VHH binders against Band 4.1-like protein 4 (epb41l4a). Designs and how they scored, part 34

Target 1, 289 residues: Band 4.1-like protein 4 (epb41l4a), of Danio rerio (Zebrafish) (Brachydanio rerio) (o57457r11to299)
Amino acid sequence: FYCEVLLLDESKLILTTQQQGIKKSTRGSVVLDYVFSHVNLAETEYFGVRYCDRSHQTFWLDPSKTLAEHKDLIATGPPYTLYFGVKFYAEDPGKLKEEITRYQFFLQVKQDVLQGRLPCAFNISAQLAALAIQSELGDYDPYKHTAGYVSEYRFVPDQKEDLEDSIEQIHKTLLGQVPAEAENNYLAIAKTLEMYGVDLHPVFGEKQAEYFLGLTPVGVVVYKNKTQVGKYFWPRITKVYFKETQFELRVLGRDCNETSFFFDAASKTACKNLWKCCVEHHTFFRMPE
Short names: E, the ipSAE of ESMFold2; O, the ipSAE of ESMFold2 at other seeds; V2, 0.75 times the mean of E and O plus 0.25 times the DockQ between their complexes.

## First folded at step 16 (VHH; framework vhh_8h63_2)

Design z05 (from w01 with T102V; at its last look DockQ between E and O 0.91; V2 from the best seeds 0.79)
Fold by ESMFold2, look of step 16:
Structure z05 (fold): chain B 289 residues (1-289), chain A 123 residues (1-123)
Amino acid sequence: as target 1 above (289 residues)
Amino acid sequence: ELQLVESGGGLVQAGGSLTVSCAASGFTFSDYAMGWSRQAPGKERELVAMITSERATYYADTVSGRFTISRDNAKNTLYLQMNSLKPEDTAMYYCAAGDEGVYTIHPEEYDYWGQGTQVTVSG
């Protein structure tokens, strides 16, 4: 068995049968424990390891199943690629107990911005990127940071010269912020963005209307045409159910009446994955502390 | 046909512990959501714990931290470990099963039920 685990700092952890004894009969929890130990995490409940199937759908590695039971992973053949990341986004990352946990959240959210999963306006992008540079490089130093130094780094999907100029000017104003402080400030801004911690799943409603369901730290959000058309907090969700390609969400309204919403996923596999992720979010965010 | 048979009930002193179990047959156990409900005299049946086909768990607030649900798919058996028992935990405890996709706080969404096992907490 030969596996590369891509970490949030862009490094790789190589796991093999020869070095770690990992085989297809090994449970996912063993793989997770190697990764968590490698990055020195104690607050592991927020994190997981993902894989992508040949149809490019992503799944979380199940700690209770063997690697062989992850048929869609095994079908991708050696080498295997796994992705360490945040599974459950804390609503307020500032309340995380350990600095290493906040650091991993910072790396994850930085990646979310870079890959376009967390859209932000120009000025917010510049501010976030400047905080990321302050964390990486420390205080601006004209002997080390020659004109155009920001271009060595990528922070957003379409990073243009005017943004890079703004980033440089803001970096110059951040003198004295130590890396942990800059990272916390990054998270404090990012947590307020609409798409922070939103796990989007494409679905269809009645009459084949296209929607997305967003699994978020506070509940399920329904999007149509990139606009929010429904929001259901975890404590008000009383049933999550799937059968075949149909997904059902039952919610308790303010009037104490319950209403069910039905959606179709593109496939049985996508439907079960949506259901599993939704149930896991509900379980986790009913116990946050 | 699907069968659910509870066992392990009995009399226990307050503060004590008890494990009840449910033997299941006639279906592919690992594909089902499983739960424990209870009913005390004069009260409505309440779901105290459930475990999904994918092993996510939910506990009623009244038992959280004291009860642990688990399943052994090789033995087709559901368990409820009850610790720090109180007199108000006295009830008939019922095993329940729902299909693969069930995750809910409402006992009426479970299709199959056992006959129950009595748990009585004294003192």
Scores: ipSAE 0.744, ipTM 0.885, lowest interface PAE 0.6, mean pLDDT 91
Fold by ESMFold2 at other seeds, look of step 16:
Structure z05 (fold): chain B 289 residues (1-289), chain A 123 residues (1-123)
Amino acid sequence: as target 1 above (289 residues)
Amino acid sequence: ELQLVESGGGLVQAGGSLTVSCAASGFTFSDYAMGWSRQAPGKERELVAMITSERATYYADTVSGRFTISRDNAKNTLYLQMNSLKPEDTAMYYCAAGDEGVYTIHPEEYDYWGQGTQVTVSG
């Protein structure tokens, strides 16, 4: 067994049979524990590792199953690639107990912004990027940070010169913020963005109409044509069900009437994955403990 | 056909603990959602805990933090660990099974039921 775990700081953790004794009979929890120990996490419940199948569908490694039971992972290798990341986005990352946990959230959300998963308006993009630069470079220093220094870094998908100029001006105002402070300020802004912590799953409604189901820290959001058309908070979701390719979400309305919404996934595998992710989100976020 | 047989009920003092078990046969246990329901005299049946085919759990508010559901797929056995028991937990406890994709504590979504085991909390 030979596995590379890609970490959020872009480094790799190599896990092998020879060095760690990891075999196909090893449970996912053992692999996860190696990763958690490597990054010094105690607040592990927010995190997991993902893998991609040959159809480019992503799945979370299940800690209770053996690696052999992950058929779609096993089919891809050896070698295997796993991706460490935030599985459940804390609604308020500022309340996370340890700085290392907040740092990993910062790295994840910075990646989400860079890759376009967390869209930001121009002014928010400039603020976030300036905080990221403050964390990485420290205080603005005209002898170290010569004209165009921001262009050496990537913070957003389409980073143009006008944005880079705004980033520099804001960086100059952040004098004295230490890395942990800048990272916390980054998260405080990012947590307010609409797509923060949203896990999108494509589905189809009647007449093959395309929708997305967003699994979020507060509930399930339904999107049609980039527009939110429904929002159902976790405490109001009373049933999550799948059969074959059909997914059912049943919600309790304010009028005490229950309504079921039905969607189709592209495949049985995608449907079960959507169901499992939705159930795991409901379990995690319904309990305020 | 599918059979569910409960055991482990009995008399327990308030504040005590008890584990009930359900032996399942006649189906592929790992493919089913499993749950525990209870019914006290003169009351409607209440599903208090369930565990999915993928081992996620869902608890009724009345037992949250006190009861723990678990499954042993190798032994085809469902368990309910009941802690901090109260007199209002006194009921006949029934094992339930539903389709692979079920995640709910609404009892109407479960198609198969056992005969029950009595739990009595004195105090």
Scores: ipSAE 0.758, ipTM 0.902, lowest interface PAE 0.6, mean pLDDT 91
ESMFold2 (binder alone), look of step 16: mean pLDDT 80; pTM 0.810

Design z06 (from w01 with S64E; at its last look DockQ between E and O 0.98; V2 from the best seeds 0.84)
Fold by ESMFold2 at other seeds, look of step 16:
Structure z06 (fold): chain B 289 residues (1-289), chain A 123 residues (1-123)
Amino acid sequence: as target 1 above (289 residues)
Amino acid sequence: ELQLVESGGGLVQAGGSLTVSCAASGFTFSDYAMGWSRQAPGKERELVAMITSERATYYADTVEGRFTISRDNAKNTLYLQMNSLKPEDTAMYYCAAGDEGTYTIHPEEYDYWGQGTQVTVSG
């Protein structure tokens, strides 16, 4: 057995039978524990390891199952590629107890912004990128940070010169912020963005209308054409059900009446994955953080 | 034929502990969601705890932190470990099964039920 775990700092952790004794009969929790130990995490409940199947669908490694039971993963290798990341986004990452946990959240959210999963307006993008540069490079220094230095880094999709000019001006104002402070300030801004911590799943509604279901720290959000058209908080969700490709979400309204919403996933596999992720979010977030 | 048989009920002093179990047969146990409901005299049936086919758990507010649901798929057995028992926990406890996709607070959403096991907690 040979796998590479891609970490959020873009480094790799190599796990093999010879060095760690990992076999197909090994449970996912053992793999997770090696990864958590490697990155020195104590607050592990927020994190997981993902894999992609041959159809480029993404799944979380289940800690309670053997690697062999992850049939879509096993079909891709050897070698296997796993991706470490935040599974459950804390609603307020500033309340995380340990700096290393906040650092991993910072790396994850920075990736989310760069990959377009967390859209930001121009001014917010400049603020976030300046904080990321402050964390990486330290204080602005005109002898080190010569014309165009921001262009050496990528912070957002489609990064243009006017944005880079704004980033430089803001970086100059951050003098004295240590890396941990800049990273915490990054998270404090990013947590307020609409798509922060949103795990999107494509679904179809009535008449094959296309929607996305977002699994978020506060509940399930329904999107149509990038517009929120429904929001159901975790404590008000009373049933999450699937059968074949049909997904059902039942919610308790403020009038104490329950309403069911039905969606179809593109496949049975996608439907079960949506259901499993939704149930796991409900279990994690049904209590205040 | 699907069968659910509860056992382990009895009389226990307040503050004590008790484990009830449910032996299942006649179906592929690992494919089902499993749950425990209870009904006290003069009260409506209440879902106490459930565990999905993928091992996620849910607990009613009245038992969270005191009760633990678990399943042993190799033995086709569902358990409910009840700690810090109170007289209010006195009830008939029923094992329930629902299909693979079941995750719900509503006892009526489960398809199969056992005959129950009585748990009595004295002051």
Scores: ipSAE 0.798, ipTM 0.922, lowest interface PAE 0.6, mean pLDDT 92
Fold by ESMFold2, look of step 16:
Structure z06 (fold): chain B 289 residues (1-289), chain A 123 residues (1-123)
Amino acid sequence: as target 1 above (289 residues)
Amino acid sequence: ELQLVESGGGLVQAGGSLTVSCAASGFTFSDYAMGWSRQAPGKERELVAMITSERATYYADTVEGRFTISRDNAKNTLYLQMNSLKPEDTAMYYCAAGDEGTYTIHPEEYDYWGQGTQVTVSG
């Protein structure tokens, strides 16, 4: 067995039968434990390892299943590629107990911004990027940071000169922030953004109308045309059900009446994955923080 | 022949512990969601705990932190470990099964039920 686990700092952890004794009969939890130990995490409940099948569908590695039982993963290799990341986004990353946990959240959210999964307005993009550069480079220093230095780094999907100028000006104001402070400040801003911690799943409603279901730290959000059209908090969800391609979400209203919403997924596999992710989110976030 | 058979009920003192189990047969156990409900005399049946086909768990607020549901798919057996028992936990405990996609707080949404095992907590 030969796999590469891509970490959030862009490094790779190589896991093999020869070095770690990992076989297809090994449970996912063992792989996760190697990754967690490598990055020195104690607060592991927020994190997972994911893989992508040949159809570009993503799945979380199930800690209770053997690697062989992950049929869509096994079909892709060897070698296998796994992606370490945040599975359950803390609603307030500032309340995480360990700095190393907040650092991994910072790396994840920085990636989310860079890849366009967490859209930011111009001014917010400049603030976030300046905090990221403060964490990476330290204090602005005119002898180290010559004209155009921001261009050597990428923080957002479409990084133009006007944004880079704003980033430089803000960086100059951050003098004295140590990396951990800058990273915490990054997370404090990012957690307020609409798409923070949102796991999007495409679904279809009546007349094949396209929606997305967002699994979020607070509940399930329904999006139509990139606009939120419904929001259902985890404690008010009373049923999550699937059969074939049909997905059902039942919610308790403030009037104490329950309403079911029905959606179709593109395939049976997508439907079951949506269901599994939704149930896992409900289990994790239903309880008070 | 689909069967759910509970066992392990009995009389226990308040503060004590008890494990009830449910032996399942006649279906592919690992494809089903499983749950425990309870009914005290004169009361409505309430869902106590459930575990999905993919091993996610849910607990009623009244038992959270005290009860643990688990399943052994190799033995086709469902368990409920009950700790810190209270007189209010006294009830007939029923094993339940629902199809693969079941995750619900409503006991009436489960397809199959056992005959129950009595748990009585004194004092």
Scores: ipSAE 0.785, ipTM 0.917, lowest interface PAE 0.6, mean pLDDT 92
ESMFold2 (binder alone), look of step 16: mean pLDDT 81; pTM 0.813

## First folded at step 17 (VHH; framework vhh_8h63_2)

Design aa1 (from z02 with I105M; at its last look DockQ between E and O 0.83; V2 from the best seeds 0.82)
Fold by ESMFold2 at other seeds, look of step 17:
Formats: structure tokens, C-alpha cells, sequence
Structure aa1 (fold): chain B 289 residues (1-289), chain A 123 residues (1-123)
């Protein structure tokens, strides 16, 4: 067994049979424990590792199953690629107990912005990028940060000169912010964005109309054409169910009546994955066990 | 023929502990959601705990922190560990099964039920 775990700081952790004794019979929890120890993480409940199958669908490694039981992972290698990341986004990252946990959240959210998963308006993009550059480079220094220095870094998907000029101007105003402070300020802004912590799953409604279901820290959100068309808070969700490709969400309305919403996934595998992710979110965000 | 058989009920003092078990047969146990419900005299049946086919758990507020549901898929057995028992926990306890995709605390969504085991908590 040979795998690379891609970490959020862009480094790799190599896990092999020879070095760690990891085999196909090894449980996912053992792999997760190696990763958590490597990054010195104690608040592990927010995190997991992902893999991508041959159809480019992403799954979380299940701690309770053996690696062999992850058939779609095993079919992709060796070598295997795993992706460490935030599984459950804290609604307020500022309340996380340890700085290392907030740092990993910062790295994840920075990646979310860069990859376009967390869209930001121009002004917010400039503020976030300036905070990221303050954390990375420290205080603005005209002898080190010569004209065009921002262009050497990527913070957002569409990084044009006018944005880079704004980033530089804001960076100059952050003098004295230490890395941890800049990272916390980054998260304080990012947590307010609509798509913060949203795990999107494509689904279909009537007449095969395309929607996305977003699993979020507060509930399930339904999107059509980038627009929120439904929002169901976790405490109001009374049933999550799947059969074959059909997904059902039942919610308790303010009138005390329950209503079921039905969606179709593209495949049986996608439907079960959506269901499992939804149930895991409900379990995590309603109350600790 | 799908069958659920509960055992382990009895009389216990308030503050005590008890484990009830449910033996399942006639189906692929690991593919089902499982739950424990209870019915006290004159009351409607209520689910107190459930565990999905993928081992996520859900508890009623009245038992949260005191009861633990678990499953042993190798033995086709469902368990409920009940700690810090109170007289209001006195009821007939039923094992329930629902389809693979079931995640709910509403009893009507569970299609298969056992005959029950009596748990009596004396004050």
C-alpha cells in the first residue's frame, strides 16, 4: 500500500506498508490518526480525508471501515491520493479552542476561495487576500515588496491588476498584525460569506431541472442557478431518507406541519453519498453525543 | 421472514443500569437502520434511540446522555445500554427496523417491530 495525503499547507504525507504497516485490512481511523498526529491536531472532529473515484466523485474516508472496503478508492491505485481537509465547518471558527485548529481552518478556507468554491465580491476578495499576504509575508516593506509583488501569489481565481492594486493598498494598512491575528481576521470575514462551509451536491427536481443541495453548518440549502430557493435548518429536519436514486428531506414547518421534498441524484452511489453526508451533518450540528 | 426478538428486560432500582438486546434474523442486518422504542401504559410509542446502517446515532432528548445504542453486525444484534434509570423510563421496550436509508425518530417510519421486553424501574 502506497499513498500520498495532500495536506492543506501543500505538503504531502507519505503512508506506506513498509513505513507504517498500513495494509488494505487497516481501518480508516488508523490512517486518520497518522494524519492528525502529523499536523498536531487535537480538535479532530471537524476534519477528515477525502478521495476521488474514477468518475471524479469525492468521498470521505470512513474511519470505521477498512481501506479494502473503500472499493472506489482501491480501484484508483496504487498509488493512492488522499486529501486532508475540513469535513464540518465550524459556524464560528473563532470559538475553536486551539490556534492550530484555526490555522487549519484558515488554510482550508483560503483554498476554498482560491478554487472558487467560496465566491467573494471584489472588496471582500481584496481584504481576504491582503490578510493572507500579511500572514505569509508579514508587514509591508517597500525594500522587499517591490512593484508587482502581489502578482507572485494567487489568492482568488480571477486575480487582475486592479484587484492586486487593492490588495497592496490594504496590506499597507495591516502593519503590526501577527500571522495568527491576520488568519483569525480572515476567518471572521469569510465565515459571513454565503457559501462558507457549504458542501454542494447536484440533484434533480421535476422535469430533470438541475438543483444543488448545500449541506451547511446551519442546515440544508437548495440552490437553483446560484440562487437560494430553499433553506431548512437542522433542528427542523425530521427525516433524511434515500432509496435507489431518490433522496427525501422532511421538514417541520412553523405551522407544525411536516413537508417532504424529493430529489433525484445522478446515480445510486451519488444518492447514498449525499444521504450519508447529510446524516453526518445533522448528527454533528444538532447536538454532540 | 424478518424477526426481531428482544431480551434483557427486568426490574431495576432507580439510578441503576440495564442492557437490553435484540436478536435479528431473516434479513441482512447490516443493511438496516435499527431503533429502540418504548411504550408506557396509557402512552403512545416513542423512539428513544436509533442507529443507521452506516452507524450514525440519534437519541431522544429524554434519554440523551443516559442511553447508548450500539449494533454488532457480526452477531446480528442491537443493544441499548440504559444508565441512570428513572421511574419514568418504565415501559415496554421494542426493537425496530427500517430500510437502509432510514434516519428519523418518528416510529411510523419503521416497518418491523419485535414483541418487546419489559423494563420496570422502582423508586
Amino acid sequence: as target 1 above (289 residues)
Amino acid sequence: ELQLVESGGGLVQAGGSLTVSCAASGFTFSDYAMGWSRQAPGKERELVAMITSERSTYYADTVSGRFTISRDNAKNTLYLQMNSLKPEDTAMYYCAAGDEGTYTMHPDEYDYWGQGTQVTVSG
Scores: ipSAE 0.797, ipTM 0.918, lowest interface PAE 0.6, mean pLDDT 92
Fold by ESMFold2, look of step 17:
Structure aa1 (fold): chain B 289 residues (1-289), chain A 123 residues (1-123)
Amino acid sequence: as target 1 above (289 residues)
Amino acid sequence: ELQLVESGGGLVQAGGSLTVSCAASGFTFSDYAMGWSRQAPGKERELVAMITSERSTYYADTVSGRFTISRDNAKNTLYLQMNSLKPEDTAMYYCAAGDEGTYTMHPDEYDYWGQGTQVTVSG
């Protein structure tokens, strides 16, 4: 057995039978524990390891199953590629107890912004990028940070010169912020963005109309044509159900009436994955923080 | 024929602990969601805990932190560990099964039920 775990700092952790004794009969929890130990995490409940199947659908490695029981992972290799990341986004990352946990959240959210999963307006993008530069480079120093230095880094999709100029100007104003402080300030801004912590799943409704279900820290959000058309908080969700390709979400309204919403996934596998992710979110977020 | 048989009920003092179990047969146990419900005299049946086919758990607020549901798929057995028992926990406890995709605390969504085992908490 040979796998690479891609970490959020762009490094890799190599796990093999020879070095760690990992076999197909090994449980996912053992793999996760190696990763958590390697990055020195104690607040592990927010994190997981993902993989992609041959159809490019992503799944979380299940800690309670053996690697062999992850049939869609096993079919892709050896070698195997796993991706460490935030599974459950804390609604307020500032309340995470350890700096290392906040650092990993910072790395994840930076990636979300860079990959376009977390859209930001121009002014917000400049602020976030300046905080990321402050964390990475420290205080602005005109003798080290020569004209165009921001261009050595990527913070957003389609990063243009006008944005880079704004980033530089803001970086100059951040003198004295230590890395942990800048990272916390980054997260404080990012947590307020609409798509923060949203796990999107494509589904179809009546007449095969396309929707996305967003699994979020506060509940399930329904999107049509990039517009929110429904938002259901975790405590109000009374049933999550699937059969074959049909997914059902039942919600309790303020009038004490329950309403079910039905969606179809593209495949049985996608439907079960949506269901499992939704149930896991409900389990994690229905308890008070 | 799918069957669910509970055992382990009895009399226990307040503050004590008790484990009830449910033996399942006639179906592929790992493909089902499982739950424990209870019914006290004069009250409606309520689910107190459920565990999905993928091992996610859900507890009623009245038992959260005190009760633990678990499943042993190799032995086709469902368990409920009840700690810090209170007189209000006194009820007939029933094992329930729903199909693979079930995640809910509504008893009407569970298709198969056992005969029950009585748990009585004194004092």
Scores: ipSAE 0.825, ipTM 0.930, lowest interface PAE 0.5, mean pLDDT 92
ESMFold2 (binder alone), look of step 17: mean pLDDT 84; pTM 0.842

Design aa2 (from z02 with S64E; at its last fold request DockQ between E and O 0.97; V2 from the best seeds 0.85)
Fold by ESMFold2, look of step 18:
Structure aa2 (fold): chain B 289 residues (1-289), chain A 123 residues (1-123)
Amino acid sequence: as target 1 above (289 residues)
Amino acid sequence: ELQLVESGGGLVQAGGSLTVSCAASGFTFSDYAMGWSRQAPGKERELVAMITSERSTYYADTVEGRFTISRDNAKNTLYLQMNSLKPEDTAMYYCAAGDEGTYTIHPDEYDYWGQGTQVTVSG
């Protein structure tokens, strides 16, 4: 068995039978524990590793199953590629206990912004990028940071000169922020963005109208044409069900009436994955009083 | 033929602990969602806890933090560990099964039920 785990700092952790004793009979939890130990992570409940199948659908490695039981992973290798990342986005990452946990969240969210999964308006993009530069480069220094220095880094999709000028001006105002402070400030801004922590799943409604279901820290959000058209908080969800390609979400209204919403996924596999992710989010974000 | 047989009920003092179990047969146990409901005299049946085919769990507010549901797919057995028991936990406890996609707070959406095991908390 030979796999590469891609980490959020863009490094790789190599896991093999020869070095760690990992075999197809090994449980996913053992693989996860190697990854968690490697990144020195104690608050592990927010994180997982995922893989892509041949159809480019992503799945989270299940800690309770053996690697052999992940048949869509096994079909892709050897070698295998796993991706470490945030599975459950804390609604307030500032409340995370360990600096290393917040650092991993910072790396994840920075990647989300760079890859366009977390869209930001121009002013927010400039603020976030300036905080990322403050964390990476430290205080602005005119002897080190000559014209065009921001251009050496990428923070957003389609990074243009006017944005880079704004990033430089904001960086100059951040003097004295140590890396951990800048990273925490980054997260404090990013957590307020609409798409923060949103796991999108394409679905179809009536008359095959295309929607996305977003699994978020606060609930399930329904999107049509990139516009939110419904929002259902986790504590109000009373049923999450699938059969074949049909997905059902039932919610309790303020008047104590329940209503069900039905969607179709593109395939049975996509439907079960949506269901599993949705239930796992409900379980994680449903907190006792 | 699908069969669910509960056991482990009994009399326990308030603050005590008890484990009930459910032996399942006649179906592929790992493909089913499993749950526990209870019915006290004069009350409606309520879902106490459930565990999905993929091992996610749900607990009613009244038992959260005190009860733990688990499943052993190799032994086709469902468990409910009940700690810090209260007199209001006194009820007949029923094992339930629903299809692979089941995750619901409503006991009437589970397809199969056992005969129940009585738990009595004195107190």
Scores: ipSAE 0.823, ipTM 0.931, lowest interface PAE 0.5, mean pLDDT 92
Fold by ESMFold2 at other seeds, look of step 17:
Structure aa2 (fold): chain B 289 residues (1-289), chain A 123 residues (1-123)
Amino acid sequence: as target 1 above (289 residues)
Amino acid sequence: ELQLVESGGGLVQAGGSLTVSCAASGFTFSDYAMGWSRQAPGKERELVAMITSERSTYYADTVEGRFTISRDNAKNTLYLQMNSLKPEDTAMYYCAAGDEGTYTIHPDEYDYWGQGTQVTVSG
């Protein structure tokens, strides 16, 4: 058995039978524990390891199953590629107990911004990127940071020179922020963005109309044409059900009436994955704290 | 034929602990969601805890932090570990099964039930 776990700092952790005794009969929890130990995490409940099947659908490695039981992972290798990341986004990363946990959140959210999963307006992009540069390079120093130095780094999709100029100006104002402070400030801004911590799943409604279900720290959000058309908080959700390709979400309204919403996923596999992710979010977030 | 048989009930002192179990047969246990409901005299049945086919769990607010549901798919057995028991936990406890996709707070949405095991908490 040979796998590479891609970490959020862009490094790899190599896990093999020879070095760690990992076999197909090994449970996912053992693999996760090696990864968590490697990155020195104690607050592990927010994190997981994901993989991609041959159809490019992503799944979280299940801690309670053996690697052999992840048949869509096993079909892709050997070698296997796994991706460490945040599975459940804390609503307020500032309340995370350990700085190493906030650092991993910072790396994840920085990746989300860079990959376009967390859209940011120009001014927010400049602030975030300046904080990321402050964390990595320290204080602005005109003898170290020659004209155009921001161009050596990527923070957002399609990074343009006007944005890079704004990043430089803001970096100059951050004098004295140590890396942990800059990373916390990054998270404090990013947590306010609409798509922070949103796990999107495409679904279809009546007449094959396309929607997205967003699994978020506070609940399920329904999107139509990039516009929120429903928001259902975790404590109000009373049923999450699937059969074949049909997904059902039932919510308790303020009037004490329950309403069910039905959607179809593109495949049975996508439907079960949506259901599993939704149930896992409900379990994690239903009780605030 | 699907069959659910509860056991492990009995009399226990307030503050004590008890484990009830449910032996299942006649179906592929790992494909089913499993749950525990209870019914006290003169009250309606309420869902106490459930565990999905994928091992996610749900607990009623009244038992959260005190009760733990678990499943052993190799033994086709469902468990409920009850700690810090209170007199209001006194009830008949019923094992339930629902299909693979089941995750619901409503006990009447489970398809199969056992005959129950009595748990009585004194003092």
Scores: ipSAE 0.821, ipTM 0.929, lowest interface PAE 0.5, mean pLDDT 92
ESMFold2, look of step 17: ipSAE 0.799; ipTM 0.924
ESMFold2 (binder alone), look of step 17: mean pLDDT 81; pTM 0.813
ESMFold2 (binder alone), look of step 18: mean pLDDT 81; pTM 0.813
ESMFold2 at other seeds, look of step 18: ipSAE 0.817; ipTM 0.928
ESMFold2, fold request of step 20: ipSAE 0.795, 0.819, 0.798; ipTM 0.920, 0.929, 0.922
ESMFold2 (binder alone), fold request of step 20: mean pLDDT 80, 80, 80; pTM 0.811, 0.808, 0.810
ESMFold2 at other seeds, fold request of step 20: ipSAE 0.789, 0.811, 0.795; ipTM 0.919, 0.927, 0.919

